# VH-VL binders against p56860, part 61

Target 1, 255 residues: p56860
Amino acid sequence: MMTAEVRTPEQGGGPLTTEPRAPRSAPGHADASAPAFGPETDPRDIIRWALAAHPDLLMPSAFNLNGVVLLDLAAQAGYRGEVVFVDTGYHFPETLATRDRLESRYPELTFVTLNAGASPDDGQTPPDLYASDPDACCAARKVDPLQRYLKEQGPSALLNARSRDQASTRADIPFVEEGGARRRVNPLAHWTREQLEAYAAEHDLPVNPLYFDGFLSIGCWPCTRAVKPGEDARAGRWAGKGKTECGLWQGENKL
Key: E = the ipSAE of ESMFold2; O = the ipSAE of OpenDDE; V2 = 0.75 times the mean of E and O plus 0.25 times the DockQ between their complexes.

## First folded at step 20 (VH-VL; framework fv_lerdelimumab)

Design o6 (at its last look DockQ between E and O 0.53; V2 from the best seeds 0.00; counts 0 for: pae E 5.1 > 2)
Fold by ESMFold2, look of step 20:
Structure o6 (fold): chain C 255 residues (1-255), chain A 120 residues (1-120), chain B 109 residues (1-109)
Amino acid sequence: as target 1 above (255 residues)
Amino acid sequence: EVQLVESGGGVVQPGRSLRLSCAASGFTFSKYAMHWVRQAPGKGLEWVAVINYDGRYKYYADSVKGRFTISRDNSKNTLYLQMDSLRAEDTAVYYCAKDFYDLTRYFDYWGQGTLVTVSS
Amino acid sequence: SSELTQDPAVSVALGQTVRITCQGDSLESYWASWYQQKPGQAPVLVIYGENNRPSGIPDRFSGSSSGNTASLTITGAQAEDEADYYCYSRDSSGNWLYVFGGGTKLTVL
């Protein structure tokens, strides 16, 4: 069991005791087959279906552009659950400020920060592990806390912001991924970066300020750089370390 | 159109305190991070501090950490810098600078500055 | 000394091309922006990101980067370009979020 600080819309922004769900032994409403979704399906219709099929739906987010767009669409579609963010101790200050802007904009949602107050020198990992073994650092500070929370809460499905404008390992993402302990629902599976940007501009969404600096995929500050002209969006992650994909998705599939 | 007007500069003795103000107009003040940047006579620019749009995040240069406090009052469109334990090396023109957005590193508007002189 | 290193002075003949450089380890990860300061005046942003000019900045100003070096290039230098030029970027250490280079005085003529 892990500790989490939660601010709830019911109490106007202050942190409150977390509202853990009972561990899941079987899905309550997860027996419905997914409709045949296509590239022109409104993501809100996918989310509405997911909410009906999975009342315990949970949304992890690192508040990149696609995650911010998904959050807005989910709120419109009636999502009122948790938005779960892991504080690794290595996030950019701009990322933390983006989280706070989103919390202020969506008081109807419950923002949960796992490991709130984490810092590079908090003793969770050896000093400089992020440089010497970034996979071990990611596992300890990002993947493990989220996996622990997911086991504790036991949701039957996750709402994920995967889209076409991300690394090649996400090409041909289905709208609904079956298998494992839980479904993963990807309402933005066929949206491009251009569509995400147009939506964010049209709806005046809070975005990470680093996007003004040419950061197209933002993770922890030791592993993230501005992309160069003509590079793939994920080339700015794990520069000099040979990584192209966030370990979080791999950890979720191994649950 | 956009204006930033610093005030509160002057001559003070070492160890004393001084409070700078920056009055903002011509834009929605509460949407943007605000910065202080200083320039000692005949020297280069030195970033001093930033406060994000709603005041929740404040960051300081190491040279002023623990002695200076940045703050803002969005109802008065005013940025502040409380400077305690002043030293001779704090002598500078202090500029108020507007961020493009929130916690970027791009300052699209600057005030004309207010001079702080720390001497006995 | 600052994390970003600039030569203190550079000269250019009227109408010629000049490069002003800025070096620092953080520039591998972060782009630099460039500020112009004329005597007795507040600084002005001339280049942000790799090579974006704010409105009102002449197209003779351009930016570029390679490795840990950022450059400001002025083609066809004019008398009014005589100024101090500062690069500005993020601190690589995580303790300092924002840092100016030491500045380069450009002399025209």
Scores: ipSAE 0.270, ipTM 0.656, lowest interface PAE 5.1, mean pLDDT 81
Fold by OpenDDE, look of step 20:
Structure o6 (fold): chain C 255 residues (1-255), chain A 120 residues (1-120), chain B 109 residues (1-109)
Amino acid sequence: as target 1 above (255 residues)
Amino acid sequence: EVQLVESGGGVVQPGRSLRLSCAASGFTFSKYAMHWVRQAPGKGLEWVAVINYDGRYKYYADSVKGRFTISRDNSKNTLYLQMDSLRAEDTAVYYCAKDFYDLTRYFDYWGQGTLVTVSS
Amino acid sequence: SSELTQDPAVSVALGQTVRITCQGDSLESYWASWYQQKPGQAPVLVIYGENNRPSGIPDRFSGSSSGNTASLTITGAQAEDEADYYCYSRDSSGNWLYVFGGGTKLTVL
């Protein structure tokens, strides 16, 4: 009667490698000195305030839907400064064409294209860096040029097109952010995608045609795809790479 | 009603040049990119070239790059295709196609095409 | 160069459903458009984006995508649907090339 000792398999609970939770980009601290703007505040009023407080205000843009809407609102609010765009060499023709269309529509604004003429073969980065190290690619082709320019110009604030509805990671974007090198103003923080679309349609704004082709967030062509219904607007950005932001708003390179 | 009417097709010898035109009407021509698409006899569709709404951006298929030039005159609502150094393989019906907007991947209207025959 | 591939020919019985598929790497990133071409006629846009129909296109035409594929589905094929069907999208090579599929000849039986 051989008592078969049932060896209980030691469940080797391998350590759950807690993938280091990507540091929650500290929500930009709301500037307590800014007016108490609310969801019902007209973005133009926010922009007017920003212009009064920061006459040297600059507007970086990638001419996404939010950017196009912001540009129009800013112009209406009396903005007459620079619209700063970085040519990464990897932009869609549609994006460049949209820029040009906007430039033609708003002659009162100064469009500045940084790194104009950039190409994949310009020697700035290895041709496949976008695939092997998208962070490095964005740093070199997008963030660094913009940072250099902003350092040179030294604006006291930036007018940004970010909204809470763009991504889960932007859910807590305030109207006015403090910290870093300068103040950041987000007049569209509470506008929904539907509101933005409606505004763009009502004013016949030149929205990048890719937006209506599923590209809800548009960057460089190697790192941008159309999103499917129900996906996050930024799901098409650096898909599969674990990257959700270009680095402009995070870390040491925060604008 | 949107209309696109191609013209300029014909029979040419290899190495010669030909200029195609596409007269557009029924829409604001200057707002839209325009395309050329060709179809060899009994073959499939082949994209040839695109020009954006103001002519600042032009792109070509590799098969025609360096030989073909797309252009437009918005004041005349006309699209052009200058075809130089023509080859037998360029024999096709050439269609002008209206872009859905500006450099999209959709052609919402097509002309009836004009036949280009390159033969010795 | 990223190619779009299609079956050269498919058949469907009258009133039945047929799916024409286009495959290519670019379709991971871009939606396709579909064009119907009847003999001696210019192509006609039948589907664009994920599932958009131009005005005048019957509702039996629908579009879908999955992975690196786009599909045109005809639900309840009619005799007049016999035609060549072409998918169209961008080439993902970065050269801003556009590409048609090779076309699919649909026969309605």
Scores: ipSAE 0.677, ipTM 0.849, lowest interface PAE 0.9, mean pLDDT 91
ESMFold2 (binder alone), look of step 20: mean pLDDT 90; pTM 0.915

Design o7 (at its last look DockQ between E and O 0.41; V2 from the best seeds 0.00; counts 0 for: pae O 3.8 > 2)
Fold by ESMFold2, look of step 20:
Structure o7 (fold): chain C 255 residues (1-255), chain A 120 residues (1-120), chain B 109 residues (1-109)
Amino acid sequence: as target 1 above (255 residues)
Amino acid sequence: EVQLVESGGGVVQPGRSLRLSCAASGFTFSKYAMHWVRQAPGKGLEWVAVINYDGRFKYYADSVKGRFTISRDNSKNTLYLQMDSLRAEDTAVYYCAKDFYDLTRYFDYWGQGTLVTVSS
Amino acid sequence: SSELTQDPAVSVALGQTVRITCQGDSLESYYASWYQQKPGQAPVLVIYGENNRPSGIPDRFSGSSSGNTASLTITGAQAEDEADYYCYSRDSSGNWLYVFGGGTKLTVL
């Protein structure tokens, strides 16, 4: 079984690796149909429905603006489960600092760091793979650890922070995606970046400081740049490589 | 309204230590990262160190790493710089600077600076 | 380590437009902020991000970037704009280090 690192409020943000946990079964998900949600539906109502239908709900996050807003809305709606973050070894220090601020703010949640102790020189991938084949690098350092954890835990649904406004490739995402290994719930599907920014400001949410530096979508530092005026929010991801989505939502590794 | 007042500068011999303080007022000190920036007489600006809002992240310029320690006391609204093993090259005006937020690259308020002179 | 390179001095005629440039490899990925420093005074932030002005900074100040170069533009330069100007940005992508450029002395003629 794969190991998972769990951070608790009493540990002050240091990594804590635990023994593998028993896989989750998929009880309670089976036949619950989603209500007719619309663009004006309060995301908290969507989350409350998801919690009732899926007691084993998990929330992956890389702590981008969408993810931070979702985390706050989920906590308000009664989410008390895990927030699952993958350490690729290439995160900005600002991203790790944001994670630590969120841990302090939401003691009612359990922050799980996968692939703990990762570093660029840890041997998980060949040197320079992030530059020569970013898809392979992402698969090895982000997608694979998350997929292994999800197979081990077996949640019937994921709570995801995707919205239609993030990129043209996301223009058609629904509130609830059926099929695959598990249901995917996107409570922020119809929120705009302006709504997300307004919410974060109103609630004084911890956000990645790089957003003040022109970064609109933040991944690993080798594949992320500041976005030029007029570009899509994700244009700074994999710039010049032709890639617009992480493999987590693509192909055979789709969550 | 925002004020940053550095103190603790003075003349000190090489190899000695000095502790700088920065008293902050007019804002919620514990919400923001704080920085030290220095300027040798007649020279340009040099970033020295940063500490995030709750003190868990500290970063230093290579020129001072291992010799300087940044710290903060949020209950006293005070930023500190402990400077050990001082060298002549550390002679500068030391500025306390307030981050826009936590760990950005943007300093919206600066103190007036305190002069540190390292000489025999 | 990465450095930010600025011309040491630039002149502009009163009322004319001037650009102050800052070059560095890290500027492909990061914007520069710009600080104005007048003699005997602490620096003040004039531009951050691509082209954001803090409150109280005149609209004649603007920022831009292209490739490895960041620029501070002052349109309609005034005598009070005579100062040293520093760009400031991240040193490299992989660590949390920051660097100032060497500074540009702007003389308004």
Scores: ipSAE 0.403, ipTM 0.728, lowest interface PAE 3.8, mean pLDDT 83
Fold by OpenDDE, look of step 20:
Structure o7 (fold): chain C 255 residues (1-255), chain A 120 residues (1-120), chain B 109 residues (1-109)
Amino acid sequence: as target 1 above (255 residues)
Amino acid sequence: EVQLVESGGGVVQPGRSLRLSCAASGFTFSKYAMHWVRQAPGKGLEWVAVINYDGRFKYYADSVKGRFTISRDNSKNTLYLQMDSLRAEDTAVYYCAKDFYDLTRYFDYWGQGTLVTVSS
Amino acid sequence: SSELTQDPAVSVALGQTVRITCQGDSLESYYASWYQQKPGQAPVLVIYGENNRPSGIPDRFSGSSSGNTASLTITGAQAEDEADYYCYSRDSSGNWLYVFGGGTKLTVL
């Protein structure tokens, strides 16, 4: 009666390759001097405060859903400054068209397109840089132009369309951020995608048509895909590249 | 009502050229990308080319790249396909298709097509 | 070049439900659109995005996606639904390239 010793296979726990946790961009420190805004605070009131505190406020935008909604709210709140867009040369035509529609809809605002007419073949970057080094591509075609312009204009604050619901990495975005070269105001910090969609629909805002095809976050065409139900809105950005942000909000180049 | 009407099809010998036209009406032609799609007899659909709303961007399937040229005249609401160095495998019904917007992911309107036959 | 694959033929009994599936790597990144083509006619868009129907398309047509697949579902097939169905999406292998599936011939029994 030979008792066959069932050798329990040693589960060789292969080292959990801890994918280097993308450095948690330190959540912008909430400005303790800012009013105590809350989830129920009307974004327009936040914008009015921002305008009073920072008359030289500028609004960078990529004209995503959040950006379109913010633009409308800002206009209603009395914003009459610049809407600053960077043409990377890799934008979807739909994005450019959305810009144009917005510009037509809000003549009270000044639309500024940096690098207008940029193309993949304009010599600014190798044509395949977006594939080989997305960070370098974003730095050269998006971040640097914007930084240069902001440096020249010297706004004391930026009006941003970021919200907590955009990505897990933005879960703790405050209404007002301190640090860096200037304040960052995020009036939509607590708005959900559903709220944004509802607002856009209610006000018949010119939302980028690609949004309705699942492009919940739209950047350059080489680095943007649609997301499917259940995916993070930004999962379609730089998919497979380990990049989640363009660099505008992280590191030394933080706006 | 959106209408797309292809013309210019016919029988040609291999190596020859042919120019197709698509007359568009019922929408603001200059705001939309336009596509050519072809279908060989008894076969499936094959995307051929796209041109964006202002003609600055043109893209082609590998099968036709270097031989076909897509163009448009927005003042005439007309899309064109210049087909050079035609091959037997280019034999197909060629459809003009309207992009939903500008280089989106689907075609909301199609023409009835024009037949191109390449035969010796 | 990325490919979209479809079953060449499927059958459905009248009033029953049929699902036509398209598979391809590009579908991981992009939604598909679906086109119905009847003999001797031009294709007609029936579904785009996840589940969008153009005006005039019956509500028995629906779309879905999962992983590298997209599906067209006809719930309660009608005789007039007999046609070829093609999926379409972006070809992710190139800049602004597009690709059709091979098509599925649907027979309504």
Scores: ipSAE 0.072, ipTM 0.655, lowest interface PAE 3.8, mean pLDDT 88
ESMFold2 (binder alone), look of step 20: mean pLDDT 90; pTM 0.916

Design o8 (at its last look DockQ between E and O 0.58; V2 from the best seeds 0.00; counts 0 for: pae E 3.0 > 2)
Fold by ESMFold2, look of step 20:
Structure o8 (fold): chain C 255 residues (1-255), chain A 120 residues (1-120), chain B 109 residues (1-109)
Amino acid sequence: as target 1 above (255 residues)
Amino acid sequence: EVQLVESGGGVVQPGRSLRLSCAASGFTFSKYAMHWVRQAPGKGLEWVAVINYDGRYKYYADSVKGRFTISRDNSKNTLYLQMDSLRAEDTAVYYCAKDFYDLTRYFDYWGQGTLVTVSS
Amino acid sequence: SSELTQDPAVSVALGQTVRITCQGDSLESYYVSWYQQKPGQAPVLVIYGENNRPSGIPDRFSGSSSGNTASLTITGAQAEDEADYYCYSRDSSGDWLYVFGGGTKLTVL
């Protein structure tokens, strides 16, 4: 029931088709197999490879530290595409302000906000769903809007900010993931939090101010808390709700 | 040396308006959020308002929402607080406080304050 | 909105250890910052995050938290530590809204 401003694609949606989707005529000929990247590989080289292999590359972001660092590295490496953010209605004000700082800093990028102006009281999801069924809340407010947009845009690959140091559920993330609807590229897969912090400080990057308040992984305010001493970076996400990952990275909704 | 100098305090009657200024020097004013914090005589501290580095985001304590307006002029290194519909409970020393970044809760420098007295 | 509760006054003998507490439901999710205010002076930040000290703050000041309680500990209290101490933190609404505790007057005997 809630009206939200949604970015309309330049062509009014994805390609129109009435037949089985044909393979791209040259994806294997235009694309090389991913190189054997290693822990010392400059993330910008991975991004340059991804841009050459996937000119339609898109970058989803929630503007956590990883995402901010990736955004800067991508801009340096020649990324000029979209940065896609989903407004769930539950973001911290600091998160929205960080998005706007990044938008001002990178005028060469197109910042797309899905469900702009979303509210907790959207008339479509129960207001307490985040507490009773976090997976259903995440599906309705974050996963579904992003999946619809990606289906309409049809990118062959995504540029993601995940790193192995973020949580135990991410310990084995490769630089390039195959499968699903599209390839997923993780240029920061081997970067540590120390490296991310050093990069952000060196380049004076806009970061979410909650980071200075012990929030090492920031999602929606009902499901996010400051990380306690000795916990990993994502321990404050969905605390006490039995959830460790957003549906974007697991199960049937995996990007 | 970072300095924050508040001015514009005084005695006003309830229902009237007053505008506070805070002149900033010794740092790049346009990089940081700025806050107003007040302290009623003999009482504790109360956060009043914040404005982010470029003025796009403004937040207010519930006690002042709809009556106070925070603003900044980055070309003059000046923070403002427009206080309308003043009430007796607004009587306080008003401090200008520098955020150590943008929209944090950490005030690394404070002014010496300006007294606002609202009385009939 | 969250309220932050502090004892109005505490005393410590010179050289002894004192703990100033701050309680609030939101503190399960948010750390506090601690401000020191001496008579006739503007407040000064002494602790932020869980236990970070700004430059110039002596290492006898430390912070900790458990459940809905945060604490400022001063080990080896000195006469100069006599001041009012305020905790400051976020409320639980998700909005950008922060509140000070009522303050604790520390007397060094």
Scores: ipSAE 0.484, ipTM 0.779, lowest interface PAE 3.0, mean pLDDT 83
Fold by OpenDDE, look of step 20:
Structure o8 (fold): chain C 255 residues (1-255), chain A 120 residues (1-120), chain B 109 residues (1-109)
Amino acid sequence: as target 1 above (255 residues)
Amino acid sequence: EVQLVESGGGVVQPGRSLRLSCAASGFTFSKYAMHWVRQAPGKGLEWVAVINYDGRYKYYADSVKGRFTISRDNSKNTLYLQMDSLRAEDTAVYYCAKDFYDLTRYFDYWGQGTLVTVSS
Amino acid sequence: SSELTQDPAVSVALGQTVRITCQGDSLESYYVSWYQQKPGQAPVLVIYGENNRPSGIPDRFSGSSSGNTASLTITGAQAEDEADYYCYSRDSSGDWLYVFGGGTKLTVL
């Protein structure tokens, strides 16, 4: 009567490789010295405050819906500075066309295109860097040019088109951010997509046509797709690459 | 009502040139990109070229690049296609198509087309 | 060059549902537009984006997408729906190229 010892298989609990939680980009610390803006605050009032506090204010833009809306609001609020765009060499023709349309519509603003004439074959990066290393590609073609320009210009603040409704990662964006090289003002922080769309429609703003084709967030063509129903607005950015931001707002390269 | 009317088609010999026109009405022509699309007899649709609202951006299919030139006169609400060095394979009905906006992938209105025949 | 592929011909019985499919790598990233062309006529836009219908297009026409495919569905096909159908989208191969599918001839039986 041989008692077969049932060897209980040692469940080798392989170490749960806790994928390093992408460092929660420290929510930009709300500037406690800024006025107590609220969801009902007119973005134009925020912009007017920003202009008064920071006459050297610059506005970087990629001319997404938020950017287009911000541009119009800024112009109305009396902004007469630069709209700074980085030509990565990988922008959609629609984006460039939208830029031009905006430039024509707002002659009171100065449109600055950094790295104008960039192309995949311009030698700035390997042609396939966007595929092999999107972070490096964005760093070289987008972040670095902008950082260089901003360093040269030395604005005390930036006017940004970011909103809480753009992505889960932006859910806590304050109206005014402190920290880094300069203050960041986000007049549209509390505007919803619906509000932005309504405003754009009401004012017949030149929105990038790709937006109406599901491109709720538009960057470079190799790294941008239309979002599917139910997806996050930024799900089409660097899809499948584990990247959610271009690097402008995170890490050492934070604007 | 949006109307697009192509003209300028005809029979030409290989190597010759032809200029097509598209007269637009019923919409603000200067706000929209315009396209040329062609269809060979018994074949499918082939995109040919696009010009954005102000003419600053032009793009062409590889099959016509270097030979065809798209242009527009917004003061005349007219789209043009200059076709040089024509080939037999360029034989098609050529449609002008209105872009949904500016460089979208949608053609919301089409002309009736004009036939271009390239033959010896 | 990313090609859009369509079945050259499909048939549907009157009142039945038919799906015309377009396939291509670019469809992972881009929506399509669908065009109906009847013999001797210019194409007509029937669907754009995921599922948008222009004014005048019957509600029996609908659009959908999945993976690298887009589909035009006609729910309750009518005799007048007999036509060629073309999908159109962007080529994602690096150049800003527009591409039509090869077209699908729909026969209503």
Scores: ipSAE 0.326, ipTM 0.741, lowest interface PAE 2.3, mean pLDDT 89
ESMFold2 (binder alone), look of step 20: mean pLDDT 90; pTM 0.921

